# Designs tried in a protein design chat: VH-VL binders against Uncharacterized protein AF_1119. Part 3

Target 1, 118 residues: Uncharacterized protein AF_1119, of Archaeoglobus fulgidus (o29146)
Amino acid sequence: VYFSMKGNIDVIEDAISVSPASFSIDIAKGAHYVKEVKVKNSGGEAEIYFEDIVEGPDKSAIDVSFHTESGESISSSNKLRLPAGTADSPSETVIHVHIDVDDDAPTGSYAIYIHAKQ

## First folded at step 14 (VH-VL; from p5 with heavy chain H102K)

Design r1
Fold by OpenDDE, look of step 14:
Structure r1 (fold): chain C 118 residues (1-118), chain A 123 residues (1-123), chain B 115 residues (1-115)
Amino acid sequence: as target 1 above (118 residues)
Amino acid sequence: EVQLLESGGGLVQPGGSLRLSCAASGFTFNSYAMSWVRQAPGKGLEWVSSIRDSGGKTYYADSVKGRFTISRDNSKNTLYLQMNSLRAEDTAVYYCAKVGYKYSGSRWGMDVWGQGTTVTVSS
Amino acid sequence: QAVLTQPASLSASPGASASLTCTLRSGINVGDYRIYWYQQKPGSPPQYLLRYKSDSDKQQGSGVPSRFSGSKDASANAGILLISGLQSEDEADYYCMIWHSSAWVFGGGTKLTVL
């Protein structure tokens, strides 16, 4: 518990977590990768989408997309609905992260960071 | 059967605007990236634009950047191409095309094409 | 300076084999790229034929005869579309395509005449 001149500071923890939140790939040119990611919700029912950050020799050579297990695209205009959960029993939703690599992508290791947004 | 049907083509003056539509059927539209490709009379194929399945990522040919906007309404299984500041050199048959692989981005090729719609830009 | 260069025209006899080339600009290694091939007949939209990156990474379009095949000539830095047992209905324009620098790039096309 933290105190300020104006009183107690409420610390609100994020109820939604992504696991893994990041991963590294030693890419092959022209490859397509699929990664399974779990989304946990320890709060009320929520609708979310994902943003990605790519780090590597050429981030423009990497295209990341998010899909449900049933194949539905997840975006800001088509959000993923997460069931409610609790801290002791969080809900778990699996998504698929699809990664496309350009044919002429510079070789090397790329890191992909995933953020859930409401 | 996968089907793509373009519409919205017509005659416009230079500087004018036109919006093309592509109605998709026979596949899970919201799981495939889509593209527009054009062909001027008696000329070869020229890629115009592509859009991801979710609609969040778009790509454009340099010749149309800043003038054309690709979009989609997945609830209507429809692809769009808003064309502004049209020029004579934009005169072409415009094809919509489906990407070959589900869940893939615009890096995978086109496997099905529509019949095309004709755009003529002339004074 | 074009990324992809195709001969403007090619002629071959029925029953013969036709090799259509798609030459990549110098500095761009053909071995890296998945090359897509399309056939277009007069008054019709293009039809997907096949894609070829390597023998282990290739795909034939649905309904496309096996007499159409893809390969590469590394020495020429070119993709190759081979049409064996040429038939009169194979007379058409053929285009190659690659994804390069965040764009689809088509070759200029080759008009194949079956004599």
Scores: ipSAE 0.766, ipTM 0.898, lowest interface PAE 0.6, mean pLDDT 94
Fold by ESMFold2, fold request of step 16:
Structure r1 (fold): chain C 118 residues (1-118), chain A 123 residues (1-123), chain B 115 residues (1-115)
Amino acid sequence: as target 1 above (118 residues)
Amino acid sequence: EVQLLESGGGLVQPGGSLRLSCAASGFTFNSYAMSWVRQAPGKGLEWVSSIRDSGGKTYYADSVKGRFTISRDNSKNTLYLQMNSLRAEDTAVYYCAKVGYKYSGSRWGMDVWGQGTTVTVSS
Amino acid sequence: QAVLTQPASLSASPGASASLTCTLRSGINVGDYRIYWYQQKPGSPPQYLLRYKSDSDKQQGSGVPSRFSGSKDASANAGILLISGLQSEDEADYYCMIWHSSAWVFGGGTKLTVL
């Protein structure tokens, strides 16, 4: 059977935005999900990474990671480079959000909060 | 062909330390989580530790938490296990293993194993 | 109470079939788990055989013959490794493994004797 998970991506930098900024998944125990997120940059070149906070019946039952389109891990020690753009022509960079659900994840509502960091 | 080669095993006294290494080749090392699994003489398999492809998240069996540290150097295609405060019950063959699902977490199972390196803790 | 229980030994004749069980303790449901199976011969590292969650979520290990297959017995709360057409080379220790409570857990292993 399935249960629900909601994700929210928060970016505090005015020149940087994401699409989508939120998502919902009907998740199954033991499943792997990939969400594509576009990162738009209307300012100068930047480097960012992501942090996640999981909420739900068992926080440890959900694993979240961030990868470039080519599969490189994005972390504070291997940041995502965002090319410069303008307000009229922002640059676009695709990332993949990987979500793993433990086989023994308790049913219930889960939420993932993702923060883009510089 | 995926190959994993462990080294750094040996004889150590209780309370001592040892660092194991695992040289990886034949795959994109930084795309896969890695694990250490041990086997005491004449006994079954026991999972020790796992680490994400980025190195950013680590997992430990309760029996080794606080004493062992898993790490990786993706530029050298090398996995490490730092073992401190060693006890007689840590005596085992230690296997390096590759997780068999690309870009996923350490909670997917291992598909390729090394030949192992032997650690003996004895006084 | 052990999370996974495997019989310590099992014997079967060449050409016959062996059904190796991996029983989950009460309170957890085999239907939720992806079960991994490994073969180990004396003096050698374990070798990945296959994983099984359902008929639509399974994988045969590279080079593993189709006479090795996975299934589940829901009424027994058990994963099953079926080895058909037994050969003498199948004599080995067999381990099941699951991800449970943020840890990998192995069964105690079954020594399969082909005689």
Scores: ipSAE 0.547, ipTM 0.863, lowest interface PAE 1.8, mean pLDDT 90
Fold by OpenDDE, fold request of step 16:
Structure r1 (fold): chain C 118 residues (1-118), chain A 123 residues (1-123), chain B 115 residues (1-115)
Amino acid sequence: as target 1 above (118 residues)
Amino acid sequence: EVQLLESGGGLVQPGGSLRLSCAASGFTFNSYAMSWVRQAPGKGLEWVSSIRDSGGKTYYADSVKGRFTISRDNSKNTLYLQMNSLRAEDTAVYYCAKVGYKYSGSRWGMDVWGQGTTVTVSS
Amino acid sequence: QAVLTQPASLSASPGASASLTCTLRSGINVGDYRIYWYQQKPGSPPQYLLRYKSDSDKQQGSGVPSRFSGSKDASANAGILLISGLQSEDEADYYCMIWHSSAWVFGGGTKLTVL
């Protein structure tokens, strides 16, 4: 059984952008999904982390985490360091968004709103 | 080789507090959720608490909510369980356990267990 | 009613097959759940045996003999741990486990005696 899940990533900082900024998947109960996201920085060196809000039939049945490409967890207590870049040559950092779905997650449409913060 | 070593168990009176520790080695600690599971004398296994790899999400059994706090120090590869307002029914061997899937929010089961540490709550 | 129910005990002869059941409470479908199985011998911590959600979603624990296998009985709404070619060393307690309602839930355990 698969259900729809939409991801949306928003960054407040002007010099920082993400790609993709949104994604849509069909995901199964009990599944673990990984989405690769590129973070571009066209400004000075920065540290960011991610917060998520889940909407749907049961938000507690969905869990989202963020990791560096090397596997280090990203959180408010362990922020992601972004190298400095310029508009002409932005730095690019890869992160992984991990999504877990409970076996007993209610069927329906889910949305994950992700915010990148300094 | 994955190793988990619990410590901090002991004898405590009802209403008392105790802090358990679990030293982890042999794997990337900060990439795995961790759990505490207990077993009362002669009884079955009971899940107590879990914490995701980042420490940003915790889960508790109803029987310990409000009394127990799970935490972790990824810089020290250590898992903790702060137990307050202990009751006689909290008497058990407490196991720390590693979840079997990295980067999980604790939706995956335990694949490695420590030897356990004994907590006895008695007047 | 308990989420998971296991028989308290089961006996089988060496060389025979033992089928351990983990029955899910009415209202929850065994087909939805990944079931974990653990073996515990006296004086030892539990050992991970395997997990089974479906034939395409299963895993054998490291060092766990192939004679241990997981399956499901939809008609009984139960997970099944099958131990073929039963050995004396298989005498132990066996627990099933699922993630349900944002919590890990264990069955009561089955004591397997090898006669």
Scores: ipSAE 0.819, ipTM 0.934, lowest interface PAE 0.5, mean pLDDT 95
Fold by ESMFold2, fold request of step 16:
Structure r1 (fold): chain C 118 residues (1-118), chain A 123 residues (1-123), chain B 115 residues (1-115)
Amino acid sequence: as target 1 above (118 residues)
Amino acid sequence: EVQLLESGGGLVQPGGSLRLSCAASGFTFNSYAMSWVRQAPGKGLEWVSSIRDSGGKTYYADSVKGRFTISRDNSKNTLYLQMNSLRAEDTAVYYCAKVGYKYSGSRWGMDVWGQGTTVTVSS
Amino acid sequence: QAVLTQPASLSASPGASASLTCTLRSGINVGDYRIYWYQQKPGSPPQYLLRYKSDSDKQQGSGVPSRFSGSKDASANAGILLISGLQSEDEADYYCMIWHSSAWVFGGGTKLTVL
């Protein structure tokens, strides 16, 4: 019934952070949920994509995908370009995290973890 | 107006291969998941495969797993179905279909269908 | 036991109503599912009619007349497609569809005859 989203982004030279880093939402079976997430970069220009890990009674019942604000998919073959920033003035890039829940998803607790990759 | 046009059907022998194409127009192709659905002569509808808007996640009916590969080229607005190790029971009209929920996964239903392309598998 | 069962045929008179059922097998609950309905005329591709999960989660297909409506009968574990004010052009095959066990599953279809 209850889902949370957690984010963790690492790059070789500098840490990139997701804001919010975590949040709690109520989600229904068969629902489509979209969360706006800000990606902050306090270092040089970077290219990243994301991977998810789902924990819960049936991991296959949850689909997570990552999109730019304009709706273009982010993947290892179409990475997100992050502008350079500084510690005092990090660059910000908005992404959308899409979550689809199967109609027959078993009840129970689900957790979704998001990892940034090069 | 959303339009989907399938091509690449034909006659093949058992064990052969075909590649189906579906040309899409009238909508933002890379914002929607896509599906293939087939219909054998005189029979009902059978879902074959679906692919996410990005192409990053695919789903297959058990009857085609390991033999068929769905793919898409978002720069050409084209959906593909590579069909290998064809069997007589794969004989059908193959429909290309658009998922009707923008920016969503392949688990939402189809709202627009093409006219279909016919695949016949016979010795 | 098939996941979805539809009657093979149904007949009704012009101007009457037809109630087409899509019954889920025991062990799964119609209340959980978004049910999609498609119409297919001979020699043509299927056309999307509507989807129904609840009164707050439903959608009419583009250009589909309001005389087509969806509902559920929980006691029968079935989705329902209601066609009121039947017209001769409503004569067609009708399919239901759900997402179940990481797959799209169609019912066997109902041939509606309008005498």
Scores: ipSAE 0.440, ipTM 0.810, lowest interface PAE 2.3, mean pLDDT 86
Fold by OpenDDE, look of step 19:
Structure r1 (fold): chain C 118 residues (1-118), chain A 123 residues (1-123), chain B 115 residues (1-115)
Amino acid sequence: as target 1 above (118 residues)
Amino acid sequence: EVQLLESGGGLVQPGGSLRLSCAASGFTFNSYAMSWVRQAPGKGLEWVSSIRDSGGKTYYADSVKGRFTISRDNSKNTLYLQMNSLRAEDTAVYYCAKVGYKYSGSRWGMDVWGQGTTVTVSS
Amino acid sequence: QAVLTQPASLSASPGASASLTCTLRSGINVGDYRIYWYQQKPGSPPQYLLRYKSDSDKQQGSGVPSRFSGSKDASANAGILLISGLQSEDEADYYCMIWHSSAWVFGGGTKLTVL
């Protein structure tokens, strides 16, 4: 399980893991990126959403969102349902992390950290 | 076919309130950010506010900050604009608009517009 | 002063080409921005025409004729909407737009008259 280097984001439980929980991007101005992320659940059925922390020259120039494979947005008001699993056989759910970059975003490396919350 | 239909416009006195609605159809509403743009009589276009697909991120023009609130009900495919403390300079046709790209925030431009609803603020 | 500046009006003859400019304020590099263009006819809402950032990053609106194209003039720090083979139906107001400082910003618009 990976966690952000900074911030005050609570992890839902140890049974749930996000992979990757973070990634670094050398941005292109005005770009849109899509990252595939896998969520594993080794516990009971759960409903979760995600929070992100952006580090870089200007975090306001980056917009991160989370979506199901079918295209629904994932948020605190529209949570993702994770099937139950076990330590030996965890359930796996794929989500898409969409990243928008402003046209005038300062160049440099940006890091995005993802945390699951209940 | 993508359709946007604004409603709720009318005549109000300065200091009054009004709530606009925009009914969306023909696309997956909950996958697109939405915007309000207004146009005063005989003037140009002025962006008012935007809201992303989940409703969790909003943006406002400085001219309406603290007075207007954008929101959405994805279960009803409806966009809203609550306008409080209305001023004469808020008089305009108000358009709702769909952003061009799915799953994106408000950084991608508007590709479809409604016919607009007229708001008149006058004593 | 304004982020985007457009000439108030422009006139051209049928069949000619019209170049509409959208000049960005000093200190804002036009090369960085995706510029959106809209057409508005009297009594109608705006219609999306196209967006242009570069030759490799551009999009034509659905149903928009190919005689509408976008480009940039780096020396003038301006976006350009080119309308070739001008037709009477192209008489309208044209607006440019960019995303800047967490806001959508429109130019003042150009009224294009077809003589």
Scores: ipSAE 0.746, ipTM 0.896, lowest interface PAE 0.6, mean pLDDT 93

Design r1
Fold by OpenDDE, fold request of step 16:
Structure r1 (fold): chain C 118 residues (1-118), chain A 123 residues (1-123), chain B 115 residues (1-115)
Amino acid sequence: as target 1 above (118 residues)
Amino acid sequence: EVQLLESGGGLVQPGGSLRLSCAASGFTFNSYAMSWVRQAPGKGLEWVSSIRDSGGKTYYADSVKGRFTISRDNSKNTLYLQMNSLRAEDTAVYYCAKVGYKYSGSRWGMDVWGQGTTVTVSS
Amino acid sequence: QAVLTQPASLSASPGASASLTCTLRSGINVGDYRIYWYQQKPGSPPQYLLRYKSDSDKQQGSGVPSRFSGSKDASANAGILLISGLQSEDEADYYCMIWHSSAWVFGGGTKLTVL
């Protein structure tokens, strides 16, 4: 539910978008990667967290986490607050996706898919 | 200054339960993974469990899986270890340890250790 | 059999150099792993010394003297902790550690005596 500037309640589905929603990484063993992701909100103020899906030779060798630019962890118990926006002027929030790779991780290309949940 | 203070150790009978706590200060607690490492009397170091900064991912040594539960309360800067079904071989000094790499998971090593709390399991 | 093997004890004279080894089990390549080293003195908790994966990926613990350095011996499939200019206060137990198979694994530790 989004409260418009006009004072009307608009129901906007899929008002929140994540970009990029996925990325591929050719991993190095024991590496730590940080990816910048933008979250756009075209609806009312919202609180969200993220889930990830890892695909690759060994997904268990990859750990993905989400943090604000200030370094605060984002989770279901500590959700990210998104400011309200509109379709014409969506709010933008930057997050950092941290990726840890095990030292014994099979090398190769891994795909990470992320999506926001309320 | 980074400080870790363990508490909750004591004497318990086999099959009993105990909950350890670790009070952290001097760093941004919610940005670091934490670990428990134990040391039996006169023995070497044994990793017990780790938990990432958000608490969303945990790891356990095979020797404690199904019996121990690691958790954290970031609002209280406190790490916990719930130990159930305790065995004699769980007797050890239990150290709370901070991961050295900020924003990392549990795959980075410990850089600061507490003084430890002693757990004795004996009938 | 053990993932990490350390000699039980080592002795060296003050001023000399001590080389502590951490041998990885056959089948796992030391070159892949970041090896952590810890020092523990009697009645005290372990203290982080350093980590070493490569010359470009290493870190010295805060306040740890430069006399302590990490390296690897690929031929021996081992991590090495070198302590140069040994001092009496270096007498302690030394443990190596790696992350392997989703777990932290410690070596058995080496007791270093300075005599």
Scores: ipSAE 0.836, ipTM 0.924, lowest interface PAE 0.5, mean pLDDT 94
Fold by OpenDDE, look of step 15:
Structure r1 (fold): chain C 118 residues (1-118), chain A 123 residues (1-123), chain B 115 residues (1-115)
Amino acid sequence: as target 1 above (118 residues)
Amino acid sequence: EVQLLESGGGLVQPGGSLRLSCAASGFTFNSYAMSWVRQAPGKGLEWVSSIRDSGGKTYYADSVKGRFTISRDNSKNTLYLQMNSLRAEDTAVYYCAKVGYKYSGSRWGMDVWGQGTTVTVSS
Amino acid sequence: QAVLTQPASLSASPGASASLTCTLRSGINVGDYRIYWYQQKPGSPPQYLLRYKSDSDKQQGSGVPSRFSGSKDASANAGILLISGLQSEDEADYYCMIWHSSAWVFGGGTKLTVL
């Protein structure tokens, strides 16, 4: 059984943007998904982390995590370093959004809201 | 080789506290969720708690909620279990276990276990 | 009623096949769950054997003989651990486990005796 999940990434810093800012995937119970996201910085060097809010039939049935391309976990205690960039030449950092779905996740539509914070 | 070594077990009185440690080696510790599972003498396995790789998400069995706290220090490759308000029924061998999949949450099962450390709660 | 129920004990002869059952409580469908199996010998920690959700979603633990296999019996709402060509070294306790309601849940375990 497949059902949908929408991801939305909200960045609070003007110099920082993410691509894609949103995505939609069909998810299955008991599955694991990885979504690649690019973080661009057109300002000075920065450190950020991500927080997620899950909405849907059962928010506890979804687990979201964030990792660097090399596999390092990104959190408030282990922030992602973004190199400095300019408007004309922004730095680009790839992250992986990992999504786990419980075996017994209720069928329906889920949404994850992701906030990038300093 | 993946290795997990528990320590900190001992004899405590009811109402006492104890902190268990699990030293991990042979794998990228900060990329795996970890779990504690206990086994009372002559009884079956009982899951106690799990924590994901970042430490930002924790899960607890109802029997230990509010009393036990799972944590980790990824810089030291160590998993912890702070046990407060201990009860006689907490007497068990406590195992630390590694989750089977990298970068995943605690929804993937344990694939490697330590030898365990014994906790005895008795007056 | 327990989420997972295992028979307390099972006996089988060397060379025979043993089927260990892990019955899920009514109301939860065995087809939904990835079932993990563990073997525990006296004085030792549990050892991961395998996981089984479906024929396309299963995994054998490292070093676990192929004579250990997982399956499901939908009619019984149960996971099955099949041990073919039973050997004396297979005598142990066997536990099933699932992730349910944001918690890991173990069965009560089955003591397998090799006669």
Scores: ipSAE 0.787, ipTM 0.924, lowest interface PAE 0.6, mean pLDDT 94
Fold by ESMFold2, look of step 17:
Structure r1 (fold): chain C 118 residues (1-118), chain A 123 residues (1-123), chain B 115 residues (1-115)
Amino acid sequence: as target 1 above (118 residues)
Amino acid sequence: EVQLLESGGGLVQPGGSLRLSCAASGFTFNSYAMSWVRQAPGKGLEWVSSIRDSGGKTYYADSVKGRFTISRDNSKNTLYLQMNSLRAEDTAVYYCAKVGYKYSGSRWGMDVWGQGTTVTVSS
Amino acid sequence: QAVLTQPASLSASPGASASLTCTLRSGINVGDYRIYWYQQKPGSPPQYLLRYKSDSDKQQGSGVPSRFSGSKDASANAGILLISGLQSEDEADYYCMIWHSSAWVFGGGTKLTVL
C-alpha cells in the first residue's frame, strides 16, 4: 500500500523564498525520499534553519530533516548561511529535504509544511 | 573500521543518576543516527532511545520517557545518555549502536554495536 | 499480546536447516514491515545479520554468510530467518526487530541449539 504526500515550503521572511513553492510525491510505507529545494535570498546575508509541520492521519509517522547539498545537517544549532542578494539578482542555495515514512504509517494524504526561520 | 566504546556505567542507588558516553570512530559520525539498546541480566534486548544525525530529533521507549535524555556532540564524535530517577528495572548492559542508513531517520535499524557498559541499580 | 513473538528455543542438527519465526500480533501485517535480525552469542554484543521487507528490499549484513536468508510467511503473519547448512557456531540467541508505533520493538529471542 502507497499513499500520496504533498510537500509545501513556506518561509517567514519576505526576502527569502523557495523553488519549487510546492511539490507532490507518492511515497511507499517505510521509504526514504529526498527532495531538492532552492532557497533564494533577495536581502542581506542571513543564517537560517527550517522547521516542519506535518499534517495527516498520523503526523508522527513522518520524519523530515534538512541538509545542505553536501549532506551537512541544518538545524537551529547549525544554521545555513545564505549569501546576500538583491530583488533582481537573488542568491541561490540548494538544500535537500529528507523524508522518511514509518513502516506502519496509516494510508492517507499527508502534507508537510516547511518554514524557514532566522 | 567502525568502533563504538561505551563508558560511564556503574553501581547506583535507586533514584540516582548516571551519564553514559559512547566514543565513535571509523565513520562520519554526524551522518548517522545513533541508538541505545539495553539488556537486563538473563533477558532479551530492549531499545532505549535513538537520536537523529543532527541531534535535532530524539525518540524514547515508553519505559524511559521523562527520565532519560539522549544527546550527541558531533564535534567530539560522542553519543550520550543521561539517566535520571533510576530504578532497579534499569539494571542492564547498555549498548551504543550505529544506524546503518546514511542521512536517513533513526527509523532504520542498527548495523554496528559497541561492547556495552553495565549499569546496576540497587540499594 | 506482544508485538513480536519468537519461540523460546529451537534445536536442529548440524548440516540441516533451521527456520526461526518472528510472528507479529493480530492487527498488524508482516507485509508492511522491514524485519531486522540479530545474532547474539554468550558474553558478546548482538551482531546484525540481515533485514528483509521483500526480495527487492533486503540487505545482508557485512560478512554474513549467504546461508542466512530472510523471508516472510504471510499466512502466518511472520518473518522468517532461514539458516541452512547449520554449523556449531550458529548456536546463539536470535532476535527480530521492527519499527512500530514510533519505537523499535524486539522479539523475545530464540535460543538455537545445534546438536
Scores: ipSAE 0.537, ipTM 0.849, lowest interface PAE 1.8, mean pLDDT 88
Fold by ESMFold2, look of step 15:
Structure r1 (fold): chain C 118 residues (1-118), chain A 123 residues (1-123), chain B 115 residues (1-115)
Amino acid sequence: as target 1 above (118 residues)
Amino acid sequence: EVQLLESGGGLVQPGGSLRLSCAASGFTFNSYAMSWVRQAPGKGLEWVSSIRDSGGKTYYADSVKGRFTISRDNSKNTLYLQMNSLRAEDTAVYYCAKVGYKYSGSRWGMDVWGQGTTVTVSS
Amino acid sequence: QAVLTQPASLSASPGASASLTCTLRSGINVGDYRIYWYQQKPGSPPQYLLRYKSDSDKQQGSGVPSRFSGSKDASANAGILLISGLQSEDEADYYCMIWHSSAWVFGGGTKLTVL
């Protein structure tokens, strides 16, 4: 009954990829989830942020935010710095995606898509 | 120790504007959502607005939507509430409050409150 | 109908227990909600006491004595703040709060008198 989508990778340019770029959760009302996402950079130093798209029974019942591994918020006004890398040795940066579910959210499966932006 | 200090309250005429500030210290300000809650004289607590740790998402009570704007400056550890088109029913003590769940949205409750600043709207 | 209803006042003796209720209106279920409790003394800001959703999802506020505890009465559709071993300093207003319909909603508050 619940939908799952795995292994999707968003590529901003040939140099930057995000994995996983989507995931599904079977919600519990009022739950908090933390998901790990890896960002690889095979090019020069860059700064990025993220946007989310939520699909499910009630999109407004889900709050998504993006944080460095140390907990700093990532946004268009506080972007994530990606170290330079190469095609054979891309840099890797881990982020955490926090997902909060409203207490009155309809139960069901929600899909969350993550898009990296410059 | 976590400290929140509100300022910017005062006497204002109906239709006027006022900007409240909340100076935060003793915690990593940019890791927590923040809220404004008000209390009219002799009345109970009323939530006004909340803002995400990044500032990217904001929430408002229906009673203030379109008139009030919450914002934050994470480099100055300061929360703001811009109050426009003020009405007599906006008269209250306004509290700044820290959300008590790190790295989450404003859908978690407040754990530390400031002393409040008084806003009086009257002719 | 109010989303949350609290009795306006409650009295109890020193050393006894007080059970403060926060009743959700018909159509919403207390079992779904994380219920937050706040104490406020005259002239002071509110102080966070605790939150309760279930025994596996609860939190005591910093420095809040264990004689304050949360629970729920599902048959009454109510959150409960229990204060045992009442002391004179427990005399205060008590508010419950939930996140409902994309808003924080407070109850009207209960004035607890310790006689």
Scores: ipSAE 0.543, ipTM 0.843, lowest interface PAE 1.9, mean pLDDT 89

